# VH-VL binders against b7kms5: the designs that were tried, part 259

Target 1, 80 residues: b7kms5
Amino acid sequence: DTFETVRNTIRIESEVDESLRQLCHEERITKETWLEAAYLYLCEKPEELAQVIQLAQERLSQRKAIADYKRAKTMQERFL
Key: E = the ipSAE of ESMFold2; O = the ipSAE of OpenDDE; V2 = 0.75 times the mean of E and O plus 0.25 times the DockQ between their complexes.

## First folded at step 14 (VH-VL)

Design yd1 (framework fv_pozelimab; at its last fold request DockQ between E and O 0.88; V2 from the best seeds 0.70)
Fold by ESMFold2, look of step 14:
Structure yd1 (fold): chain C 80 residues (1-80), chain A 125 residues (1-125), chain B 107 residues (1-107)
Amino acid sequence: as target 1 above (80 residues)
Amino acid sequence: QVQLQESGPGLVKPSETLSLTCTVSGDSVSSSYWTWIRQPPGKGLEWIGEIYYSGSSNYNPSLKSRATISVDTSKNQFSLKLSSVTAADTAVYYCARDYTLDEGSEDFTIYFDYWGQGTLVTVSS
Amino acid sequence: AIQMTQSPSSLSASVGDRVTITCRASQGIRNDLGWYQQKPGKAPKLLIYAASDLQSGVPSRFAGRGSGTDFTLTISSLQPEDFATYYCQQFFNYPFTFGQGTKVEIK
């Protein structure tokens, strides 16, 4: 009867996180159960899963570029 | 499934140039910072320097006069040259991915998440 | 350069013990600190980033704490596979520097 769980750290863009927290509150679910349900649902829908993967790849690329920009800017400021 | 592998001569004569190459698979050298780190036998770790493919590089001041890191995007590789070596440069040399994670609001985190296996370079006649 | 000082340089402990390793920076580095584990003949492995965030695949018995100048790595219940040398590293400013290492031996 017990689900085996793992503890993870994730980082979600603040506006997306706020929207997800609001949804989970209104539906009386947790962020964790929403993530599990969304993944299990998509596993049975190959075309929809592929669309989600494409969007995830685009967001990952954007976040990498933003991170590298912030690093370069901050390190220049710290030397001054 | 990012993998890094160091290659180069394991024996270098004093006063000559140490030259190493890191081959990257499962990622593009154009998508991150990349770093070299060394460890003398039985000793701790020393950061040598890093490169971003667009031309930004940073070096440990203790090695800046002798060290050069370069990128070859066509081969998906980055390299280290260390000139005028002495016995003090004997070490295991590691290459690593130097990842920057976005944390929002002008913040970021850096970590070295993928490392090569390391290659021992001995400086001796 | 920011000097990173680890304590102790080595320790011995039994399976199941709680082990704490400290790392002190010579100036404030916020939470810009990582912990690495290195086994003999192997490359270092990232355990913790941003002082307290656990890397995926790392057991939850590892925990990092601290900010500013004083940091700790704690192993809450030491296992045989935890025999290794542990390094802290700051990435607040260049050059990036490591602590001298702490060797953990299992009795």
Scores: ipSAE 0.518, ipTM 0.843, lowest interface PAE 1.2, mean pLDDT 91
Fold by OpenDDE, fold request of step 15:
Formats: sequence, C-alpha cells, structure tokens
Structure yd1 (fold): chain C 80 residues (1-80), chain A 125 residues (1-125), chain B 107 residues (1-107)
Amino acid sequence: as target 1 above (80 residues)
Amino acid sequence: QVQLQESGPGLVKPSETLSLTCTVSGDSVSSSYWTWIRQPPGKGLEWIGEIYYSGSSNYNPSLKSRATISVDTSKNQFSLKLSSVTAADTAVYYCARDYTLDEGSEDFTIYFDYWGQGTLVTVSS
Amino acid sequence: AIQMTQSPSSLSASVGDRVTITCRASQGIRNDLGWYQQKPGKAPKLLIYAASDLQSGVPSRFAGRGSGTDFTLTISSLQPEDFATYYCQQFFNYPFTFGQGTKVEIK
C-alpha cells in the first residue's frame, strides 16, 4: 500500500520527452511509472534488454561527444 | 564501475620533475576529460589542469609553465609532470574524471565525479 | 581567476541540526557549481553538481541551491557521518577554482 522512492534528476532529449509526455498523457500514466514498468518488462526480456542497452550506449556516446564539443568551444571562448 | 588510481614516487628533490600516472578502469580515457587536482597538507584544493583524449589540454595559469598532462589511450592512463618543483609543490595529488554534462542547446556543465584516492608527493632534499 | 568564498570557514553543530553553508562567486557562474565532502585522509566526494542536482547515492538530506553568484549547501538533519570539510567549486571558467572549505565539527 506504500512505497519508498529515490529522487533522481533526469534530462531527456526534447523530441523523445515530448513523445513520451504525449503517450503518458493519453494512457494516464507518468514518466516515472513508465520508466519503472519499461525496466521491469525488459528485465524479463533478455534479448530486448540487450538491444535497449546497446541503444542506450550509443546515445550516451553521442551525448558525450556533443557535450565535449560544446565544452571545448565555449571554454576556449570564455578563457580568452 | 569507474576507478582511478594514482601512482608515482612519493618523494622528489627540489628542482626535479614530479611525475605521476593515473590508471583508469571501468571507463575509456577517450570518453571524457581527465583532470589533476592537488591539496597541500592542511590546505584547500587547487586545480592543476585537464586533458582530452585528443591531446588538448588546459592548465591553471599558476602552473602552466611547469605542468604537462598527457594521455595514453593504449594503456588507459593519463599522466602529470610538474617541473622545477619546490617545497610549495608538496601535496596530495588526485586524479579525477572530468565529466561534461549536456544540458541541451548550447549549455553544459562540468563536475568531477570519480576521484583517485590521492597520492602524497613530498618535495624535500 | 574566479574567486569562491565560502561561509563560514568552520562551524560546530550537533546531530539533527540543520546546517547551511554558503558559497559566493566573484562573478556570475550560472549553475556551474559543485559541492564536495571530504573526510580526513580521503578524496573529495561529489555531493551536488549543476548547483542543485544530487549525485547518485548521496542522501536526500543534502540539497544545493542557487545560481549566478550565491549558492548554498544545506544538510537538513546532520548525521554523525556528515562531520567533514565541504568545498564548493566553480566550473564556469578556467582555472577551475574551489572555495576555501567549511569544516563542520561536532559541538
């Protein structure tokens, strides 16, 4: 009847966030419960889980590359 | 899990070059910036410099003329050399992962989330 | 270089107390501020990044607030393991600089 939660700060890519927001609204669920449900579902689907992990790794790699590029550019400008 | 470990001599003579190596595990050095920080005994923290896997580095102006940071992707390590040391360079030296967080658009922020345990380097004759 | 000034330099508190540490930057640094906890003989531990985001695994009693030049770290209810030295650090411009530290001691 009750549960404990852990607070997290999550930054989601805008287009994905908007799509997810729309889905959650239509299905009367929340992003939080969506993430929980999706993870639990994938835990029972090893092949699908592996695919999601690979996709997540690729997305992380892309984010890091973009972030580091922005950093390099901006920090050099600031330090001038 | 990301882990960092400093290694090198704990004693250096004045005017010599301090040399340290940071060995990284659980993450590729080609995926982030990497940084060195030092802390004299009983004092605060001082940022020394950083390096990207491409070889691009930035240094604290106070140490720029003496500090050299390098990266070895084949060994998943990065190193610090500090030349012409004096007693003022006695400190615990830390290596850390220097992470860039994308905040969208043109924004980003930085933090040091994984640190080595630190290694004391004493400058003494 | 951007100067980071923490206040106070030290404070005495008891378990259960609400503790607030401030950090002021000599110029605007947006939200590019981190908070660290350091215990004797240990490396600094990241508590807060981006001024207000709680690092994974850090207890919720820690909270960071602020933007621009004035920042605060709050411990809502001090625990025995929280007695340590705390540092702020700006990441807005080179060189990255730290506050001088705030030592939280047992009363």
Scores: ipSAE 0.765, ipTM 0.928, lowest interface PAE 0.5, mean pLDDT 95
ESMFold2 (binder alone), look of step 14: mean pLDDT 92; pTM 0.933
OpenDDE, look of step 14: ipSAE 0.553; ipTM 0.866
ESMFold2, fold request of step 15: ipSAE 0.481, 0.502, 0.495; ipTM 0.843, 0.842, 0.842
ESMFold2 (binder alone), fold request of step 15: mean pLDDT 91, 90, 90; pTM 0.929, 0.923, 0.922
OpenDDE, fold request of step 15: ipSAE 0.762, 0.578; ipTM 0.926, 0.856

Design yd2 (framework fv_pozelimab; at its last look DockQ between E and O 0.67; V2 from the best seeds 0.50)
Fold by OpenDDE, look of step 14:
Structure yd2 (fold): chain C 80 residues (1-80), chain A 125 residues (1-125), chain B 107 residues (1-107)
Amino acid sequence: as target 1 above (80 residues)
Amino acid sequence: QVQLQESGPGLVKPSETLSLTCTVSGDSVSSSYWTWIRQPPGKGLEWIGEIYYSGSSNYNPSLKSRATISVDTSKNQFSLKLSSVTAADTAVYYCARDYTLDEGDEDFTIYFDYWGQGTLVTVSS
Amino acid sequence: AIQMTQSPSSLSASVGDRVTITCRASQGIRNDLGWYQQKPGKAPKLLIYAASDLQSGVPSRFAGRGSGTDFTLTISSLQPEDFATYYCQQHFNYPFTFGQGTKVEIK
């Protein structure tokens, strides 16, 4: 094996994860190789990459809102 | 590239109100918690309080009776007022972004990832 | 309030040395601990969050370990730019509190 890999913990939204899992199963690939391939493909597609980045930013904003809600709830409970 | 900058008078008389403003650029104040931290000369750090863009705020109990933090989304700023100051309130005052990171399930983590350069406020007659 | 106690308050070391700073919380704080570096006249800089996660751009010679009440910051090989004061800080509950700091000085 000529590749070195880096171990990462990736958290994916459950519905997206399930859909991706099914796709990978059907195509006999892994989520890891899918991510690698998708990134490499997008690196050669600047317009498509920009669209993906925008979508990723929107999803990040959604996650941030959820995190803030969790924080407020949890901290309130810790004071009780 | 998020940047924070403190502004306000560097000198305040005893019993008066300290007033500082933090101007945020590169990020909307509506996206995070925003915090004030101070450091007396030659001493450690003290968390003063924080505010969310909705107006919800939390304060250090040691300062709660005197501290008020507010946010102005139209100016992308948040401010600190500290009333009835004494010499003990002389410090470098920092504003910072209080970032909350989702860790899944019920878990999250918090850290101050961006800070202003700090501004010295001296309480003296 | 949760008290954070750092050890030592100060230490002298040389370039290339391995440096270890400890932080103890008065109660369990899980992994809700950050480490900050502060140089004279500058604002604190985030090094580590969630006890062991390196902030982006932080050199790999910095490492954070621990959970619950006992935490450590390790600099595997001290560099000239690492001489500074280091603070631990808990985000487990309000009010957020800092350790008293550890000053890393040149021997």
Scores: ipSAE 0.451, ipTM 0.843, lowest interface PAE 1.1, mean pLDDT 94
Fold by ESMFold2, look of step 14:
Structure yd2 (fold): chain C 80 residues (1-80), chain A 125 residues (1-125), chain B 107 residues (1-107)
Amino acid sequence: as target 1 above (80 residues)
Amino acid sequence: QVQLQESGPGLVKPSETLSLTCTVSGDSVSSSYWTWIRQPPGKGLEWIGEIYYSGSSNYNPSLKSRATISVDTSKNQFSLKLSSVTAADTAVYYCARDYTLDEGDEDFTIYFDYWGQGTLVTVSS
Amino acid sequence: AIQMTQSPSSLSASVGDRVTITCRASQGIRNDLGWYQQKPGKAPKLLIYAASDLQSGVPSRFAGRGSGTDFTLTISSLQPEDFATYYCQQHFNYPFTFGQGTKVEIK
């Protein structure tokens, strides 16, 4: 029996991706199964899930600020 | 869970100013770019302009002399004023979140991921 | 301003058909292109960003391709809910512009 899957694109910071890739190789798993397992594990741990969400929100805010800065700089250069 | 809702008069007389407000829920108006887009009945989409909450704005050159977009952070809203309207300004007006996605390095992408339902503004005597 | 030209302006198709819509930019826009779906009386909905990246919640039967000036949106097996008007949109430079739209109708 197989699980239905969906194909998506994600963007991960290069140092985090390198570390995750090394972990998955060492443990003989895939990034996909690691992500699924991490989510399923946290579903049963409300306090830990909330902490992960808070950290994700902080990282999202940081990446958003960087993206807005890049946009402003690039559009200024490109428009002129 | 971001929601946008346009509000304002649906009927505006020629030569007057069209004023619309977009109320943002589930996100802060201070966290993104925000845009107005319009669609004349049965026609395509026209980008009006955008604003970043710090005051940086950009307008379609076709409307730049008449259009002003502003932000009210206390009400979590942004607004459009379009002066000296004519029948050609009759359209459905949409507000949208103008999202900048980080793609790493020096790269980014832009998309309009959340839209209001749209409000028809008719310019008629 | 960068003009975006879609082809065809309309097409008629049956459920299960493969549908391809093209979008041409009047100058190079890299991959700075999005695809939007609009149903009558509704706001546009984002399908594809960065020319080929599928938005969350959009079925995998939608695929975007291209870079530079020539782009396509393909629906690999048309479903009843896919009958709509489709717009391409560039965000490479101001003003941001949309194609004129492609209406996909029931044959």
Scores: ipSAE 0.450, ipTM 0.827, lowest interface PAE 1.6, mean pLDDT 91
ESMFold2 (binder alone), look of step 14: mean pLDDT 90; pTM 0.924

Design yd3 (framework fv_pozelimab; at its last look DockQ between E and O 0.05; V2 from the best seeds 0.00; counts 0 for: pae O 9.4 > 2, placed apart)
Fold by ESMFold2, look of step 14:
Structure yd3 (fold): chain C 80 residues (1-80), chain A 125 residues (1-125), chain B 107 residues (1-107)
Amino acid sequence: as target 1 above (80 residues)
Amino acid sequence: QVQLQESGPGLVKPSETLSLTCTVSGDSVSSSYWTWIRQPPGKGLEWIGEIYYSGSSNYNPSLKSRATISVDTSKNQFSLKLSSVTAADTAVYYCARDYTYDEGSEEFTIYFDYWGQGTLVTVSS
Amino acid sequence: AIQMTQSPSSLSASVGDRVTITCRASQGIRNDLGWYQQKPGKAPKLLIYAASDLQSGVPSRFAGRGSGTDFTLTISSLQPEDFATYYCLQFFNYPFTFGQGTKVEIK
C-alpha cells in the first residue's frame, strides 16, 4: 500500500503543541497520524465535529484580533 | 467563502473623480484590513492603499493627495475615490482582503488572499 | 520606498522544466514577502506567503525560499497551467511594493 502525502506548514499555539507533542510521544504515534486519526474519527460524529468546528472558529477569531493588533503596533513603530 | 466584487463606472473623464466600491460577502469588513491595487494595461501592479474598519488608513505616497479609501459597515463595502484623474490612471482596479496572519509571540505576516475579478477604468475624453 | 527587483523579466521553458525566479529587495525585509501568480485577464492569486509558506490549495511544485533581501520562487516541474506572470510583494513596510513581474512562457 502507499499513502500519498502532502507537505504543509501549520502554526499551533505553543501550549497546545507541547501537550500534543507529549501525548504523541507517550502513545508512540506521530503528530501527523494523530491529526489524521482525529479528523477521520470526527467525520463519523456529526455533533462532535460541529463542536470542534465551533471551537476552531472561536480560536481563529481570537488569533485574527491578536494579529491585527500586532500589525497596527508594529507598523506604527516601523513607519516612524 | 469570501468573495469580493468591484463596481463602478468604467469610463471617467480627465480631471474628474474615479469612484469604485468593493462589495464583500462571506466575511465582515470589520474583521480585516482591505486594500485597493491597480494595474495599468500591460504593466505591473501598484498598491494604492488600505483601510482598517475603524477608519485607520495607509496610502501609497505617490497617490496620497488624491486617494481616499472608506468603509461602509452597513453595506459591508469599502470604496476608493481617486481625484483629478488623468490618462495615467487608466488601469484595472482590484480590491483585495488584506489578511494578517498570527505567527504567535510578537510576530505576524500579511497576505492578499482574496481578490475581486478587477474592473477596468478608462480615463479619456 | 522599498524597491523589489525581479529577474528574469521573462523566460521560456518546456513542460517539466525546473524554473527559478528571483526577487531582490533594496533593504532587508525579513521574510515579509509573498509570491503571486497572474494569468491573462485574471486577478493575481496568492501562492506563497512569509517567503516560504505555501498557501492552501497551491500545488507543492511551487516553493519559496529566502530572507532578508534575496528571495526565490521555484517551480520544480513546470506544467502547462503555470504559464503566467509572477510577482513578488513585500509587506515589511509602507508602501507595500511589487516587483515588476516575471513572465513565464511555455515552449
Scores: ipSAE 0.446, ipTM 0.831, lowest interface PAE 1.7, mean pLDDT 90
Fold by OpenDDE, look of step 14:
Structure yd3 (fold): chain C 80 residues (1-80), chain A 125 residues (1-125), chain B 107 residues (1-107)
Amino acid sequence: as target 1 above (80 residues)
Amino acid sequence: QVQLQESGPGLVKPSETLSLTCTVSGDSVSSSYWTWIRQPPGKGLEWIGEIYYSGSSNYNPSLKSRATISVDTSKNQFSLKLSSVTAADTAVYYCARDYTYDEGSEEFTIYFDYWGQGTLVTVSS
Amino acid sequence: AIQMTQSPSSLSASVGDRVTITCRASQGIRNDLGWYQQKPGKAPKLLIYAASDLQSGVPSRFAGRGSGTDFTLTISSLQPEDFATYYCLQFFNYPFTFGQGTKVEIK
């Protein structure tokens, strides 16, 4: 079987990335195939998918708060 | 003001390990990604790799087997080690900051908005 | 790795000229493209990020355009301080890669 892949630059919170890396290493899989498998699994589990989406939204909110702070700081630095 | 400064030996013998440190001031290394880039004399730019403050890093596959980037939050520094150097590793080495933020529902990154002045490392016997 | 091809490799121009530099990616990179200016003996300087967004402090005579595979940097009226080498950068995927550079020389 052959398939096409799409390359993406994905930035993951460092502690989560490290934990996922370790898991993938132990299980002899890749982060890519983990993400694919996880998504496909969740597509068949609407309740679980909703829970993951909720969690993702919370994490995004946290990222935005941090980003806003960093952006403000960066802007200040540009004028110094 | 955010400032970056490279430091380390300007001369390294073949087969030895190149070691550089970037000292950051005006910003915490915990707030951004940090990058190493090099430029051979008279040539273009090559991305070496990046690191987050927690130690998570990405490398250019062309150098991954030899390159190690580390961060020291206590000193507000991050470092580059490049093992088994040859003449091909002679270059000006730059450290730089890349910054990620959210805009709307999308994540956005401004790469290399601040650079060090660069430091020449010559590989010679 | 994604290859970035700049054109031309060098050009000669006069103060006041309109200068256009192109950068082509070997595959689609959306708008994940930056432009940098480098003067001799100095570190590169960020001009444009996200293909068309002007970095703070950069003169408005600089403009970035394009998406997908074809990108352009335009200097509407070349100034004496603009003679330098310019690089495009893709950050769509690892490893990040630069174009080979375009040297803008005085005519």
Scores: ipSAE 0.012, ipTM 0.689, lowest interface PAE 9.4, mean pLDDT 90
ESMFold2 (binder alone), look of step 14: mean pLDDT 90; pTM 0.927

Design yd4 (framework fv_pozelimab; at its last fold request DockQ between E and O 0.80; V2 from the best seeds 0.67)
Fold by OpenDDE, fold request of step 15:
Structure yd4 (fold): chain C 80 residues (1-80), chain A 125 residues (1-125), chain B 107 residues (1-107)
Amino acid sequence: as target 1 above (80 residues)
Amino acid sequence: QVQLQESGPGLVKPSETLSLTCTVSGDSVSSSYWTWIRQPPGKGLEWIGEIYYSGSSNYNPSLKSRATISVDTSKNQFSLKLSSVTAADTAVYYCARDYTLDEGSEDFTIYFDYWGQGTLVTVSS
Amino acid sequence: AIQMTQSPSSLSASVGDRVTITCRASQGIRNDLGWYQQKPGKAPKLLIYAASDLQSGVPSRFAGRGSGTDFTLTISSLQPEDFATYYCQQHNSYPFTFGQGTKVEIK
């Protein structure tokens, strides 16, 4: 069979990525197929999907805060 | 969806102060940096400055003496004031979300992913 | 300020053509480079960030490459909706600066 794909650059927190990679290795799957399967599964589980979305929003908020802090710090150092 | 909308007078007299407001919806102004960019008719883009919700701001040195950017978290808005305007300040003014992407460790990158539609401000007597 | 120089300033192309636009920074900017598309009377639209990452919703025919001082935007097969002006922008140092733009016109 043939299928079309879209390339995406994703940045995953290192500990999560390592854990996920280990799981994928053990289960003989890929991170890509894991993400696809997980999403499709959640699409059929509205309550679980809502929970995952909430967690994702929290993680994003934390990432934004960290990123903005890095930016402020780095830019201050560059122009001091 | 994140949306930005510029508002303010489209006509300003020379030597007066240009004043614009950007209203943000779909995202809190406390979540990112916010920026103003302008484009004179038929010309390229010029970065004016940026602001973080905490009030920290940075400006293009070419405009620093005249530009003031502020943020109003209660209204989910940020504003631009440009004093002592001349014909050279005639431009379409854009507000945009200035997003910082975490690339891990100490690294990050920046881009403007959401823009307002822009508002033309003409400086004329 | 870091100067961003695009080449060419304008080009004529046909639908289906491969188009390449170059952006050169006056000093190293790592991957702190974005590409924007602007159509007449419209705001710029982000196409590429971090030099090579495709913004969500942007067609895969757009590709960004490069790091340091030399960057390229490639449209693998030009579509009718791609005729526009393209800008690169560095976010490495203040003030943030744009290239002068590259107008992609219909041949």
Scores: ipSAE 0.716, ipTM 0.920, lowest interface PAE 0.6, mean pLDDT 95
Fold by ESMFold2, look of step 14:
Structure yd4 (fold): chain C 80 residues (1-80), chain A 125 residues (1-125), chain B 107 residues (1-107)
Amino acid sequence: as target 1 above (80 residues)
Amino acid sequence: QVQLQESGPGLVKPSETLSLTCTVSGDSVSSSYWTWIRQPPGKGLEWIGEIYYSGSSNYNPSLKSRATISVDTSKNQFSLKLSSVTAADTAVYYCARDYTLDEGSEDFTIYFDYWGQGTLVTVSS
Amino acid sequence: AIQMTQSPSSLSASVGDRVTITCRASQGIRNDLGWYQQKPGKAPKLLIYAASDLQSGVPSRFAGRGSGTDFTLTISSLQPEDFATYYCQQHNSYPFTFGQGTKVEIK
């Protein structure tokens, strides 16, 4: 069986990425196969999926606030 | 799903004020920057300006004296007023989500990922 | 303001062709560049952000390259749905500016 794949860019917090890289190395898997497996597993588990979604929403909110702060700070100097 | 919809008069008389509203659904106006962009018929795109929900705004210097963008969080809307219009202000007006992506460290990127369908405003006597 | 100059302003191509559109900034903008596709009567659609990152749901035949002042958008095998006008846009400095557009037409 061949898989059609899509090339994507994702941004992972450095501490999380380090931990995930170590896990994937120990288990002889890749980050992308871990991501695929995690999603497919959670699709069969509505309660667990809902908990993961809640945590993801919290992280997204925090990252958006950080990004908006960096933008406001940096762009103060950028008028041409 | 995030959706944006422009509304307002399609015909405005010269010297009057163009007034448009963008209604946001599937997202909160408090969660992002929001922008207005216009396109004269058969021509390219011009960035008008942006607003952050707290009221901080930035404008294209070519329009800064005439343009005002505002937010109404209770209606989940943001708006554009452009005063003293002339025929040169005839364009399709778009509202868009002005997203800031965290790149880590001190870095970020900006893109316009959701757009309204656009509304033609004609300035004519 | 930073001027964004696209080349060519229009081109004619056949389905299956490889097309390349260039965008030049009047001064350095790092990778603070996006590419947008616009079909007649429709709003622009984001294709690429950060010069080279493909937006979700955009076909992999689209690719962006470049940094600093010189950027390209390449469509590796043109499809019928790709006949449109393409715009580059910088967000390095206010005001944010777009290129004048490149219209890709059926040959």
Scores: ipSAE 0.573, ipTM 0.871, lowest interface PAE 1.1, mean pLDDT 92
ESMFold2 (binder alone), look of step 14: mean pLDDT 91; pTM 0.927
OpenDDE, look of step 14: ipSAE 0.525; ipTM 0.862
ESMFold2, fold request of step 15: ipSAE 0.511, 0.513, 0.528; ipTM 0.855, 0.842, 0.862
ESMFold2 (binder alone), fold request of step 15: mean pLDDT 91, 90, 90; pTM 0.925, 0.921, 0.921
OpenDDE, fold request of step 15: ipSAE 0.615, 0.027; ipTM 0.896, 0.738

Design yd5 (framework fv_pozelimab; at its last look DockQ between E and O 0.79; V2 from the best seeds 0.00; counts 0 for: pae E 9.1 > 2)
Fold by OpenDDE, look of step 14:
Structure yd5 (fold): chain C 80 residues (1-80), chain A 125 residues (1-125), chain B 107 residues (1-107)
Amino acid sequence: as target 1 above (80 residues)
Amino acid sequence: QVQLQESGPGLVKPSETLSLTCTVSGDSVSSGYWTWIRQPPGKGLEWIGEIYYSGSSNYNPSLKSRATISVDTSKNQFSLKLSSVTAADTAVYYCARDYTLDEGSEDFTIYFDYWGQGTLVTVSS
Amino acid sequence: AIQMTQSPSSLSASVGDRVTITCRASQGIRNDLGWYQQKPGKAPKLLIYAASDLQSGVPSRFAGRGSGTDFTLTISSLQPEDFATYYCQQHFNYPYTFGQGTKVEIK
């Protein structure tokens, strides 16, 4: 009746985080348990999982582009 | 499964140009940064330079006058040229993926998460 | 260029030992510090990024700490596969620079 947890640093886009926070508050759950539940649910839904993965890949690509831009700008400022 | 593989001649004569190519699989060179690093036998590691997929490059000042890094998106490769080599340029040359991780706001972190196996280049007459 | 100084340059230890390697930067580099493990004839392997974040697949016995100028890599219980050379590297500014390395040898 107990389980071990692993601590992770999760960075979420601010608007998504706020929306998720509100949902969790209303439903009296946590972002952590929501993520766990969502994953477990999707594991049993291959088509829905594929859709979520595709969306996640697109979001990752967007984050990468932003990160690279930040890097280019910041490193230039530091070096100059 | 990202993989990198260095290729090129293992022997170069003094004053000639060292030329290496890194072939990338499992990831596209059309995104992010890609880097070259070298290690003389029994010595430490030296960062040579990097290239962004758009063609923008940054070099170690110690090698800037001689080093040129380029990218070929059609072949999913990036390359290193080092001119006017001497014995001091004898080293194992590594290519690596230069990953940038967003940390929010204006912050980010950088690390080399995938490396090629390295290729020894010996400068000798 | 930012100088990275590791200590010690080499150490001898036994399986099960706690090992600590330090890295000092000549100027503040925030948390832009990585740790790599290299075995003979192999490419360096990323262990720690952002000073304290463990790379996926790296055993939890490895831990990175520090910020600013002083950093440490700790192996809580040395395993046979951990005998290798370890390097710190700063990504704060160009050119990126490595420490001179710390060779962890079997006693």
Scores: ipSAE 0.473, ipTM 0.849, lowest interface PAE 1.0, mean pLDDT 94
Fold by ESMFold2, look of step 14:
Structure yd5 (fold): chain C 80 residues (1-80), chain A 125 residues (1-125), chain B 107 residues (1-107)
Amino acid sequence: as target 1 above (80 residues)
Amino acid sequence: QVQLQESGPGLVKPSETLSLTCTVSGDSVSSGYWTWIRQPPGKGLEWIGEIYYSGSSNYNPSLKSRATISVDTSKNQFSLKLSSVTAADTAVYYCARDYTLDEGSEDFTIYFDYWGQGTLVTVSS
Amino acid sequence: AIQMTQSPSSLSASVGDRVTITCRASQGIRNDLGWYQQKPGKAPKLLIYAASDLQSGVPSRFAGRGSGTDFTLTISSLQPEDFATYYCQQHFNYPYTFGQGTKVEIK
C-alpha cells in the first residue's frame, strides 16, 4: 500500500521457473518477495554474491550461444 | 563494458574498395554475430550485413555482390570491404553487436545493443 | 525486402506532450520490431526491442505496442532530451530493414 514498485518483465528458463514456483508455493511467498530478499541477502555476502554473479555470467553466455544456434537454424527454415 | 570503434580511411576514390575495421573491447568477436550499418548524409539507416565468427555471413542483397565482412580473432576485430564504390556509397558507417535472446521454443529476438561512434566515408576523387 | 514505413516523417511538439509515432511493415513480422533513437551526430540508441520490451535504462515514458504489421512508439510526456529522430527496425527476415525515420522537434 505504501511501497513504490517498478513493473518488470523477466524471462526465466522453464525448469528453473518450475522449481521457483514450487518453492514459492511451499513457502507461501511471491516471486517478487523472493527476488527482493535474495538480492538484499547477497548484498551483505560478498563471497556468495561473487559466486552468484559467476553463475549468472555462465548462464548468460550459454543462453547467447543457444540463441545464436537457433537463429541460424530459423533463418535456414525461412528460406524454404 | 562492450565498446566498438570504427577505423579506416575517410576518403575513398570512385571504383576503389572501401575498407573499414571495427575494434571490439569488453567482448570477443568469436562469441556471436557482428554487424555493419550505414547512413548516407541526411538519410536513414541501411543494414549492410552480419557475420558469425566461424565465417557464416548474411548480406543485404543490394550490396552482397560488393560487400565482404570478415573477422580477425587475433586482433578482436571485424572488417567491412565494399568494392567498386561510387558517390552513392558516401555514408557514416557504424559497426554494431547483434544481441540475440531466445524468447521461446523455436525462435529468437535480435537487436543492436552496442554501436560504434560511426565514421564518415566520402567517395570522391 | 520488408518495407518499414513510419508516420509522420516529422512532427513538432512541446515539452509535456504525448507523442505517437507509427510504423507499418509491408508484411507480418510478428513482434520482431525494435525502436531506436538518434540524436544529431550520434549513433542510434536502442529503446525498445520485441515491439514492447524496454531496453535497460530507458525511461518508462517510452512505450511500444503492436504485432504483425502495425506498431507504435508513444512518449507519454515529452522531455527536452527526447527531441531526436526515431527509427523502427524489423529483424524478422533478411535483410533487416529500418523505417525512414521520424524527426521530433521542439515547437
Scores: ipSAE 0.012, ipTM 0.674, lowest interface PAE 9.1, mean pLDDT 86
ESMFold2 (binder alone), look of step 14: mean pLDDT 90; pTM 0.921

